# Designs tried in a protein design chat: VH-VL binders against o27280. Part 12

Target 1, 266 residues: o27280
Amino acid sequence: MDSMNVPEVLEIKRIVEESESVKTFIFSWDFRREVRPGQFVMVWDFRDEKPMSVSLIDPVRSEIGISIRRVGEFTDRVHGLSEGDLLGIRGPYGRGFELMGRDILLVGGGIGMAPLAALADEATARGMRVDALVAARTADELLFLDRLEAAGVNISTCTDDGSCGFKGFAHERLLTLEENHDMAAVCGPEPMMFQVMRILDERDVPAQLSLERYMKCAVGICGQCCLDDTGFRVCAEGPVFWSQELSRVREFGRYRRDPAGRRVPW

## First folded at step 1 (VH-VL)

Design c16 (framework fv_cemiplimab)
Fold by ESMFold2-Fast, scan of step 1:
Structure c16 (fold): chain C 266 residues (1-266), chain A 120 residues (1-120), chain B 107 residues (1-107)
Amino acid sequence: as target 1 above (266 residues)
Amino acid sequence: EVQLLESGGVLVQPGGSLRLSCAASGFTFSDYAMTWVRQAPGKGLEWVSGISGSGGYTYFADSVKGRFTISRDNSKNTLYLQMNSLKGEDTAVYYCARLDYGDSYAMDVWGQGTLVTVSS
Amino acid sequence: DIQMTQSPSSLSASVGDSITITCRASQSISNYLNWYQQKPGKAPNLLIYAASTLQSGVPSRFSGSGSGTDFTLTIRTLQPEDFATYYCQQSYSTPYTFGPGTVVDFR
């Protein structure tokens, strides 16, 4: 539809500081445009446009939230904004997570916890038991712990440096957890997701993984978000994929595409 | 010709530091994860450390965690291993090897090795 | 950490023999098992990856089998250049671990 391709200028209603490098920007949202966990929007600061995952979906308050990590010029400018300032939002785009069964494992690394936090809210609202493995480089980079706790999620943490929870990587922590789940959802750095996927495949746990790759499909051209010759495109067919789909993508865990479509290593 | 060439192995006193280098040629270096594997004289192979193609992810064996750091310079096609607080037990031939992700993380190309001796 | 064991630790064989080396993992590693050959004074060479896939350029007399926890490397019609040490290695999770090695020497 046309409505999905036209940016709507929205006022920043609230800003939540999640960490020194991450903020969540909250907007009033007209839920005639349905939004599901795992989908993304294009955020326009009237100079550049970038894809951002939706981290909060609240139909009761008529709000959505978008969590943004400060990593470059665009995100630095957006982090400089205040409540009352304006941003352009278009979307949502992409395939959201599908929920099935009674129990779900969430495995998130860094900012990858953003779409998983929205999923946790929906899963708990549906009466599912939710276990979350939250991973980061350091304790200060663990995200959404208070929000997950408030939602009734059973939380395990791990940090590379051992500053909080298990000392090590998400996949190493996962190996020490023997609980079976009906499904899993994974979002974070691609090498981490690849290792987690392999463990879940061995345990016969169906997993959905979210790939947040560079794209310029906002203008109706999706040349930048191609995975390979299988025809997968993150903005059109993703960003959420089942592990069976990703196990057949040669680029997963190895390569990504730049704006020109050139193969670039992780 | 795909090739890896290690350098920097020398005699070092306990508690000392040393940086090993591995020069890569014949392939697109940044497309591959890289690893270090060591072998003490007359002993078996021991995995030491690994690094992703971008350098964004690093991994270490428990025996070297906190003392060794792995890094890479993709513009120079070079892999590094910074070794600090060296112990006698670190005496070994150090190999760099290329990892093929996706299939099995197999080490498909190896350098010739460089000998590090830690002794007083 | 995943522990790897190999048997036998050493074996003596003659040219023309067929030999089998066994590798066991302390937990299931699916098919994430690689085999390497190391000749005296040389770096290791990859023989087999993903438990059973022969590396390009490796002679067809080498074969691998197994999944889960139990794996085997078989060398049919042993040649003089096959006298070496053989290592299995799991790549299922970090830290990656090698077996202790099997020395294949001649009589």
Scores: ipSAE 0.000, ipTM 0.407, lowest interface PAE 16.7, mean pLDDT 83
Fold by OpenDDE, second read of step 2:
Structure c16 (fold): chain C 266 residues (1-266), chain A 120 residues (1-120), chain B 107 residues (1-107)
Amino acid sequence: as target 1 above (266 residues)
Amino acid sequence: EVQLLESGGVLVQPGGSLRLSCAASGFTFSDYAMTWVRQAPGKGLEWVSGISGSGGYTYFADSVKGRFTISRDNSKNTLYLQMNSLKGEDTAVYYCARLDYGDSYAMDVWGQGTLVTVSS
Amino acid sequence: DIQMTQSPSSLSASVGDSITITCRASQSISNYLNWYQQKPGKAPNLLIYAASTLQSGVPSRFSGSGSGTDFTLTIRTLQPEDFATYYCQQSYSTPYTFGPGTVVDFR
């Protein structure tokens, strides 16, 4: 069995409080094991295991960051940890983002900004112009703004309540932006991504979207993350998909499968 | 060392189908987008189609949309162009070219071309 | 689609001459403009990308300039091997489009 499938017990080097509900956990990383923005790791707290996106890739410091939103029992436990505590990490898994062109648009909602923040770092390092539309319900839930700004990213914000930036949803803000880009990367609530994808398609902007599904094995075996009609496995063929691929996925933006395999509408 | 080699160009009747291949060597194939460009006899260059490195995104000139399909097998370092419903105006030398989005944003490597002739 | 034009369609010159070829886009393409050289029976070769950056291996007598809609290729001290057809190409958006070409012949 591949060594990458065995959790490596790692010490939490640092914890960055991104917001009230989001923390970034920093780990030392051996970069002989390559990791790409858009890929995910399985985080094991020695009780349960959950997929989490890599939000920081720092080859200089030999560190990675994993941003976790508090949403349930597992994440509650993880958020209770301190620097120096241990977690199991296995991976990385899945298909990450591809970069092409000179100008890239990032559209992120909530914790969806996690993989996009990592992508922003790579894109700017390559000399690309990066525009980021960062969306959240409220101003205090906007993620990674200082980090993105420091990287030279042009940021546009939108909030549901108008507490920061454009008042409204990401797709509504996108409609007001006239500038075109060579490529877009999108991650956030699936209804948001669905609307954003439609707009980007109409504008003939190539787009990649990162999907979230229930994942059990992360290695394409159990089928828990399979998408209807296509048979795409989010953990193997994704989580990053091109818009053309998602156009074939009937359930995209409409429903997902819960751990019991039942349809759950968005 | 870096090389592209097209094959498959033959004489075909109007309405027929043909698949072209382009074998790549000397570079990491999956890191580059690939394109097809054609040139009718005695005419200029015409962009036909493109495909991203992973194959996840494809695009076409209007003149071939709905008739041509572009694909790639990165495990075989091979680019393909499936041409259906061929017309006389599709007669051309077809070049495969490497598209460097990472640096030049140009087609920096070309094959020698393969001639496709569509005639009754 | 973005339309590309070139001028002149053909020109005659002598070895040692300096020549200029112009390319125009129907809309602004920033610096997403490439120049190619093609000889009879051969595939095109990239000369210049990003409007003004010389491709590796290309002689310094070739230069490109321009931004937006108007671009120029200049060949200084024309050499015998420079007699060929030259094409501009926009990489601003798909579908990519080429100029009609400029034939450079012996005088």
Scores: ipSAE 0.000, ipTM 0.511, lowest interface PAE 12.0, mean pLDDT 92

Design c17 (framework fv_cemiplimab)
Fold by OpenDDE, second read of step 2:
Structure c17 (fold): chain C 266 residues (1-266), chain A 120 residues (1-120), chain B 107 residues (1-107)
Amino acid sequence: as target 1 above (266 residues)
Amino acid sequence: EVQLLESGGVLVQPGGSLRLSCAASGFTFSDYAMTWVRQAPGKGLEWVSGISGSGGYTYFADSVKGRFTISRDNSKNTLYLQMNSLKGEDTAVYYCAKHPYGSGEYFDYWGQGTLVTVSS
Amino acid sequence: DIQMTQSPSSLSASVGDSITITCRASQSISNYLNWYQQKPGKAPNLLIYAASTLQSGVPSRFSGSGSGTDFTLTIRTLQPEDFATYYCQQSYSTPYTFGPGTVVDFR
């Protein structure tokens, strides 16, 4: 087996509290092992293992960041950790985002902003113009705003309750924006991504979307993250997909499969 | 010991084409991003182009975009710079430089450079 | 593009002197600033990266400081081999850009 498939035990260097429910864990990283925005790692707390997107890539400091939202038992345990504590990290895995053109639109919802924040850093470093539509339920759940601003990203916010920016959903805000971009990257709740993709397709904007599915192996073997009608494995062919690819995926925006393989509607 | 050796620099006419090579040794070539930096005679340094360790990502200065192509053959430990539509202002010593990582930003090792002269 | 400037463009010093070179960026580049030394007819050599981290093998008499837009290279107890041109370079964003250089020559 490839050495990348063995968890490396890493010390948490720093913890950044992004919101009440989201923390970013910083690790030293050997960048001889390349990591791209949109790729994920498997995080092992020595009891369970979960896929997590890389949200920070800093080759100068030799660091990566993994942003984790507190949503269950595993993440509860991880959120209880302190600087200096250990986690197992293996990867990176999956297909990351591709950058093209001069102007890019990022559309993110909630923790979906994690991989997009990393992409924003790369895009701005490449001299691209980056517009970001950051969505959340409430103002206090908006992620990475200061970081994005510091990177030179043009930010538009959207909240369900109108506590910050546009009151409504991301796709509704997007409809109010007239400017087209050379490409878009989207990550967030799948219903959001589904609506956003439709709008972008109508506008002939090439779009990449990052999917979330139950992943067990992360190496394309177990099939737990297979998408119906295509055979796409989110861990191998994804998690980043082009809109044209997702147009072939019947379940996209409609349902997912739970750990038992049952269809669960969104 | 890390070694970088540039070659291919010659006199060429405006509008001509030239390919530079950089032979690398002393390190696992594919693990490191590489870059080209040039220096016009008596002038400062100018970043020209970069390429990731795997070759999957390339970057260019605006002054050479559309005219230059950067590539690498990791099986031969060689970096290339294909220069087309050459101009007088492209006259410079071209340095091959190594990044510290697959996507590092600074340059920890440099070759001795190869002189490209564009003149009618 | 991020513009880099250096001050002074040239300076004369003697062996044993302490000298400082300043580099400024047109916008904040955090600590994404590197220093190189170049001697006539030779390739540049990395001295300092990340504003203040000394490259392995570089004498401790070299030091870097600064963050944001203003950076300084200091050479303490200047040695004969230190007479050269020094360049700063931002690695904050592409295109990577260099300062115009500072020539350090004999007084």
Scores: ipSAE 0.010, ipTM 0.517, lowest interface PAE 9.7, mean pLDDT 92
Fold by ESMFold2-Fast, scan of step 1:
Structure c17 (fold): chain C 266 residues (1-266), chain A 120 residues (1-120), chain B 107 residues (1-107)
Amino acid sequence: as target 1 above (266 residues)
Amino acid sequence: EVQLLESGGVLVQPGGSLRLSCAASGFTFSDYAMTWVRQAPGKGLEWVSGISGSGGYTYFADSVKGRFTISRDNSKNTLYLQMNSLKGEDTAVYYCAKHPYGSGEYFDYWGQGTLVTVSS
Amino acid sequence: DIQMTQSPSSLSASVGDSITITCRASQSISNYLNWYQQKPGKAPNLLIYAASTLQSGVPSRFSGSGSGTDFTLTIRTLQPEDFATYYCQQSYSTPYTFGPGTVVDFR
């Protein structure tokens, strides 16, 4: 509704320290303004405003959670806040994840597990079988493992340094998993997401990928994410995209088809 | 009350094209995946095509892949099936059907069907 | 593609009878099986999903069971409105496939 576009000053009810670099800020939320997994809010510290994915959606307690990684000036200031302090929240914005089929694979890297944790809650509540591949640089940076386990999610982990689970990257771990899923949801660093998408495409598993850089387009700020070029209007569809949509974009301008239907470079 | 109404079925020549429509009401159309199922006269049911709620994902039976296109206009609550290079084997009643919210595992509501005849 | 078969292809029954229709998948589909009823000249109607869950509004005389490859639909105390064609359908993977149908005729 209209109230979704009006900033609200909300009190930080609880702060959960997820890791040295990640905190979840929990607020009371009026669910007359519905929030879905994959959507984001604009978080305002009264100096700067940044888009943040919603990581907890709890209508029973009337709460939402927003998980924030400490990476710069804005997030440093927000991390310095305490329970009882105030933040401005606008939203929700963007298109959320869609659920299809009866089993889903979640592939999350670092803070990208935040929107996937909210999706895991919804998928589990709907009776879906949920498998999660959680990736991070080190064991200490794996996020939401206890929450996912409590929800009944089947968890696989990988770390770059081998400190927990498979030693390597998410896509390398995925190659050792031969499980078929009706769909997948992927969120994390773009290099990870594109490698994972390629593997899922080969396995004919439809995937949704959440691309943080396109969140601003959903609030009417096109900037550099909306090119007005032929073939694709990114700002109209973000931040969540189906792999089928992204596959069409990647072929456009990179490949043509020969008479046999094979990809050839331009 | 959920209602689905197909239209567009007519007699077409082999090799021709036809677009079917399905008008939806009684639910938030954009939240639900939609499907087309066909039935040749006196025969059983055959799944044809499906589309996600946003329209971002589409999927097809092998018999129609490359010839048929599924699309939707969520602002008009309408589902479409564009049928190209029609064959006699495409003669059937075409049903529009709705998936349950957030899943693609069954078809909970069906339209009345529209008859497509492909013949010279 | 997953192939579905039904047995019998047709059966004759009287009001008050109890009947059973079987459905078999060419590979394991867990419990991703649905049953539909189709009356002459009408669209199909969902009866059961997830092998055994009765759709809202469907009479309790209908029941489903099974998992993996073998499934059954049972109609106890058959009523006049139950004379129809019944289809099973797998939703384990695309393309979704239907059984060939079982015609339940009046004897």
Scores: ipSAE 0.042, ipTM 0.591, lowest interface PAE 7.2, mean pLDDT 85

Design c18 (framework fv_cemiplimab)
Fold by ESMFold2-Fast, scan of step 1:
Structure c18 (fold): chain C 266 residues (1-266), chain A 119 residues (1-119), chain B 107 residues (1-107)
Amino acid sequence: as target 1 above (266 residues)
Amino acid sequence: EVQLLESGGVLVQPGGSLRLSCAASGFTFSDYAMTWVRQAPGKGLEWVSGISGSGGYTYFADSVKGRFTISRDNSKNTLYLQMNSLKGEDTAVYYCARGYEDSYWFDPWGQGTLVTVSS
Amino acid sequence: DIQMTQSPSSLSASVGDSITITCRASQSISNYLNWYQQKPGKAPNLLIYAASTLQSGVPSRFSGSGSGTDFTLTIRTLQPEDFATYYCQQSYSTPYTFGPGTVVDFR
């Protein structure tokens, strides 16, 4: 039996309020079971189980963190928990980010900054130069700015409403940043990631993109991750994909699938 | 005139290590992805490894993952393949070739360098 | 991994013949299919990329067609220099994979 498929009941050691809608839950972790940025865990509240990206990886303190946005019944219940309460954690799962070169660009939208925050920590520890473009609808939804600044990351922000930084979308802000990077990592809403990928492709910057919808496919509980042009390959390799792989997927950034498997525009 | 020239192929004992080089000339090296393709004597072509123009990402065939590393020095117009834990099955002519990021077709190819892994 | 097959494995022909080689992918690869020619003792040469686009300098007697899983290479009015081994290769996703090759020999 695969031991990663059995949940371990862990005590919530610390909770960090990231915003009105986002909290990071911190647990003690035995790093004999390795965790990489870009991987996720299944979080079990003893009623339902949901995939959550790992946002903090700290082998020195023997801790991991998971950041959860309040978006429904499960997340509302988890947000109601306190330090000392218990959650089931299973994993890690999925393909993590790869780090190469000297300079990396991170482009994150909303909760998509969670896996990128963990990546920023590792890239900085490796001596890489890290530039981050942090995007959100409003200033209150920009995440991890203090953590990124403390790590020495060069930060650019944008908000749809103009309440902080550039007024506009991530890809519009990226067009005003004429820097060459050895690689990029992107995580956020699929339409944002598609636009960002196109710009990075034109700049010959290889990019890795993390797709939330493929986390369930990596653990074998979801059929919605398979897109027309890629067959079953996407289900096996998520959630992190290279931009060249995604450029061949007709549906990326254009369509999603409903419960019946029908194509629905974003 | 675009040219690629491989070097470094020799006889190596099983379990040994070897580094191959590919010298490029006649084009802006950093604008192109590069790849290694091998061919065992009397057999077909097998893709081994690739690297982006910036060097920002690398990728490998399953048969060589964990044993081979690919790198490039754009200031010297040179591509490298570091081969560790060599096996008899790695015996082949190794070609370097220029690749295109959007199509991944390979042109031109070098003349090849023979690696023999034998006792 | 995407598996590539070619048919036939070998073919005997005479100068002036027209020949067709078929390549099949184990899954849809859209038009990300390339064709290479290799002569004995020499490195491969690119003939066609993106399924049907002829590489500069390649004679017009070579043509490629197909999409999805089924592809063909056609050589019209075979010339002496065309006796070689031909390989298809998918560039849809890593690891990139080649077909086993088709040997075109003099009859």
Scores: ipSAE 0.000, ipTM 0.372, lowest interface PAE 19.5, mean pLDDT 83
Fold by OpenDDE, second read of step 2:
Structure c18 (fold): chain C 266 residues (1-266), chain A 119 residues (1-119), chain B 107 residues (1-107)
Amino acid sequence: as target 1 above (266 residues)
Amino acid sequence: EVQLLESGGVLVQPGGSLRLSCAASGFTFSDYAMTWVRQAPGKGLEWVSGISGSGGYTYFADSVKGRFTISRDNSKNTLYLQMNSLKGEDTAVYYCARGYEDSYWFDPWGQGTLVTVSS
Amino acid sequence: DIQMTQSPSSLSASVGDSITITCRASQSISNYLNWYQQKPGKAPNLLIYAASTLQSGVPSRFSGSGSGTDFTLTIRTLQPEDFATYYCQQSYSTPYTFGPGTVVDFR
């Protein structure tokens, strides 16, 4: 068994309060194990295991960050942890983002900004111009703004209630932006990503989108995260997909499968 | 030593098809985006197409969009350019070059292969 | 698309001369500008990238400067082997575009 598949018990080095519902857990990381923006890890609290995106990659401090949104029992437990507590981490898994060109547009919604924040750091480090459209329901749910700004990212915000930036959804804000980019990276609610992808396709902007699905094994064996019509496994062929790949996926933006394998609409 | 070697350039009739190849050596091919640049006889350089290291992303100049396809086989360290519906204005020396994704410049260049489209 | 222009289209100089070629972009491209040298019947070679960074192996008599929209390539103490066409290229955004080239001939 590959050492990568064995959870490593790591101490929470630091906890960053990103919002009321999101915390970033910082861990010491051995970068002999490479990690890329867009990849995920399996987080094990010794009771259950869930896939989580890597939101911080800091080779200088030898740290990674995992941002977790409080959404259920597992995440409730994790959010109850303190610095110094232990978690099991295995991975990283999946296909991460590719960077291409000189300018990139990031479109993120809610916790979807987690992998994009990591990507932003890499892109800016490479000297790329990074524009980020950060979306959330309310102003207090906007993530990583200070971090992105510090990295030199040009930020546009939109909120459902108009409490910050553009009042409306990400795709609506995107329609008001005239500038095209060499590529885009998108992560957030799937209905958002679906609409954003359509706009980007119409504008001939290559796009990568990070999907979220129910995952069990994270190694492409169990098939729980398999996408209809393509056989794509989100944990293996994804979670980052090119728009051209997703164009072949019938369920994208339409429905997902629950843990029981039933189709449930978005 | 990093080397790129283009092949496949021949005389073809208008409306015809042709596939060019570029064999790469001396570097980890999959780590680099690749590009095609062409030069009509006695003219300047024109960017034609690019492809990411993994091959997941492709981009084309408007002049060839819909007619040309770029691909790569990383197991063979080879870049391809499939050219369909060829026109006289496509007559050029076609260069493959390293650079598009990780390098924002092109280096090195192959020696090029001549494509002639004529009736 | 970003349009690139060069000036002059051609120039003649003698060995030992210093020459300057100008490249202009239709919009600001920051320092995302590369210079290439192409000799007759040969493939282009990278000289300078990022407007002013000399590529490894390129003689120090070559230098680049500029930012935004205006860029210059300077060749000091021109040598016989410098007979060539020089192209600028923006790498600011796709599609990447080249200048029309400047032919450098010897008197």
Scores: ipSAE 0.000, ipTM 0.489, lowest interface PAE 11.7, mean pLDDT 92

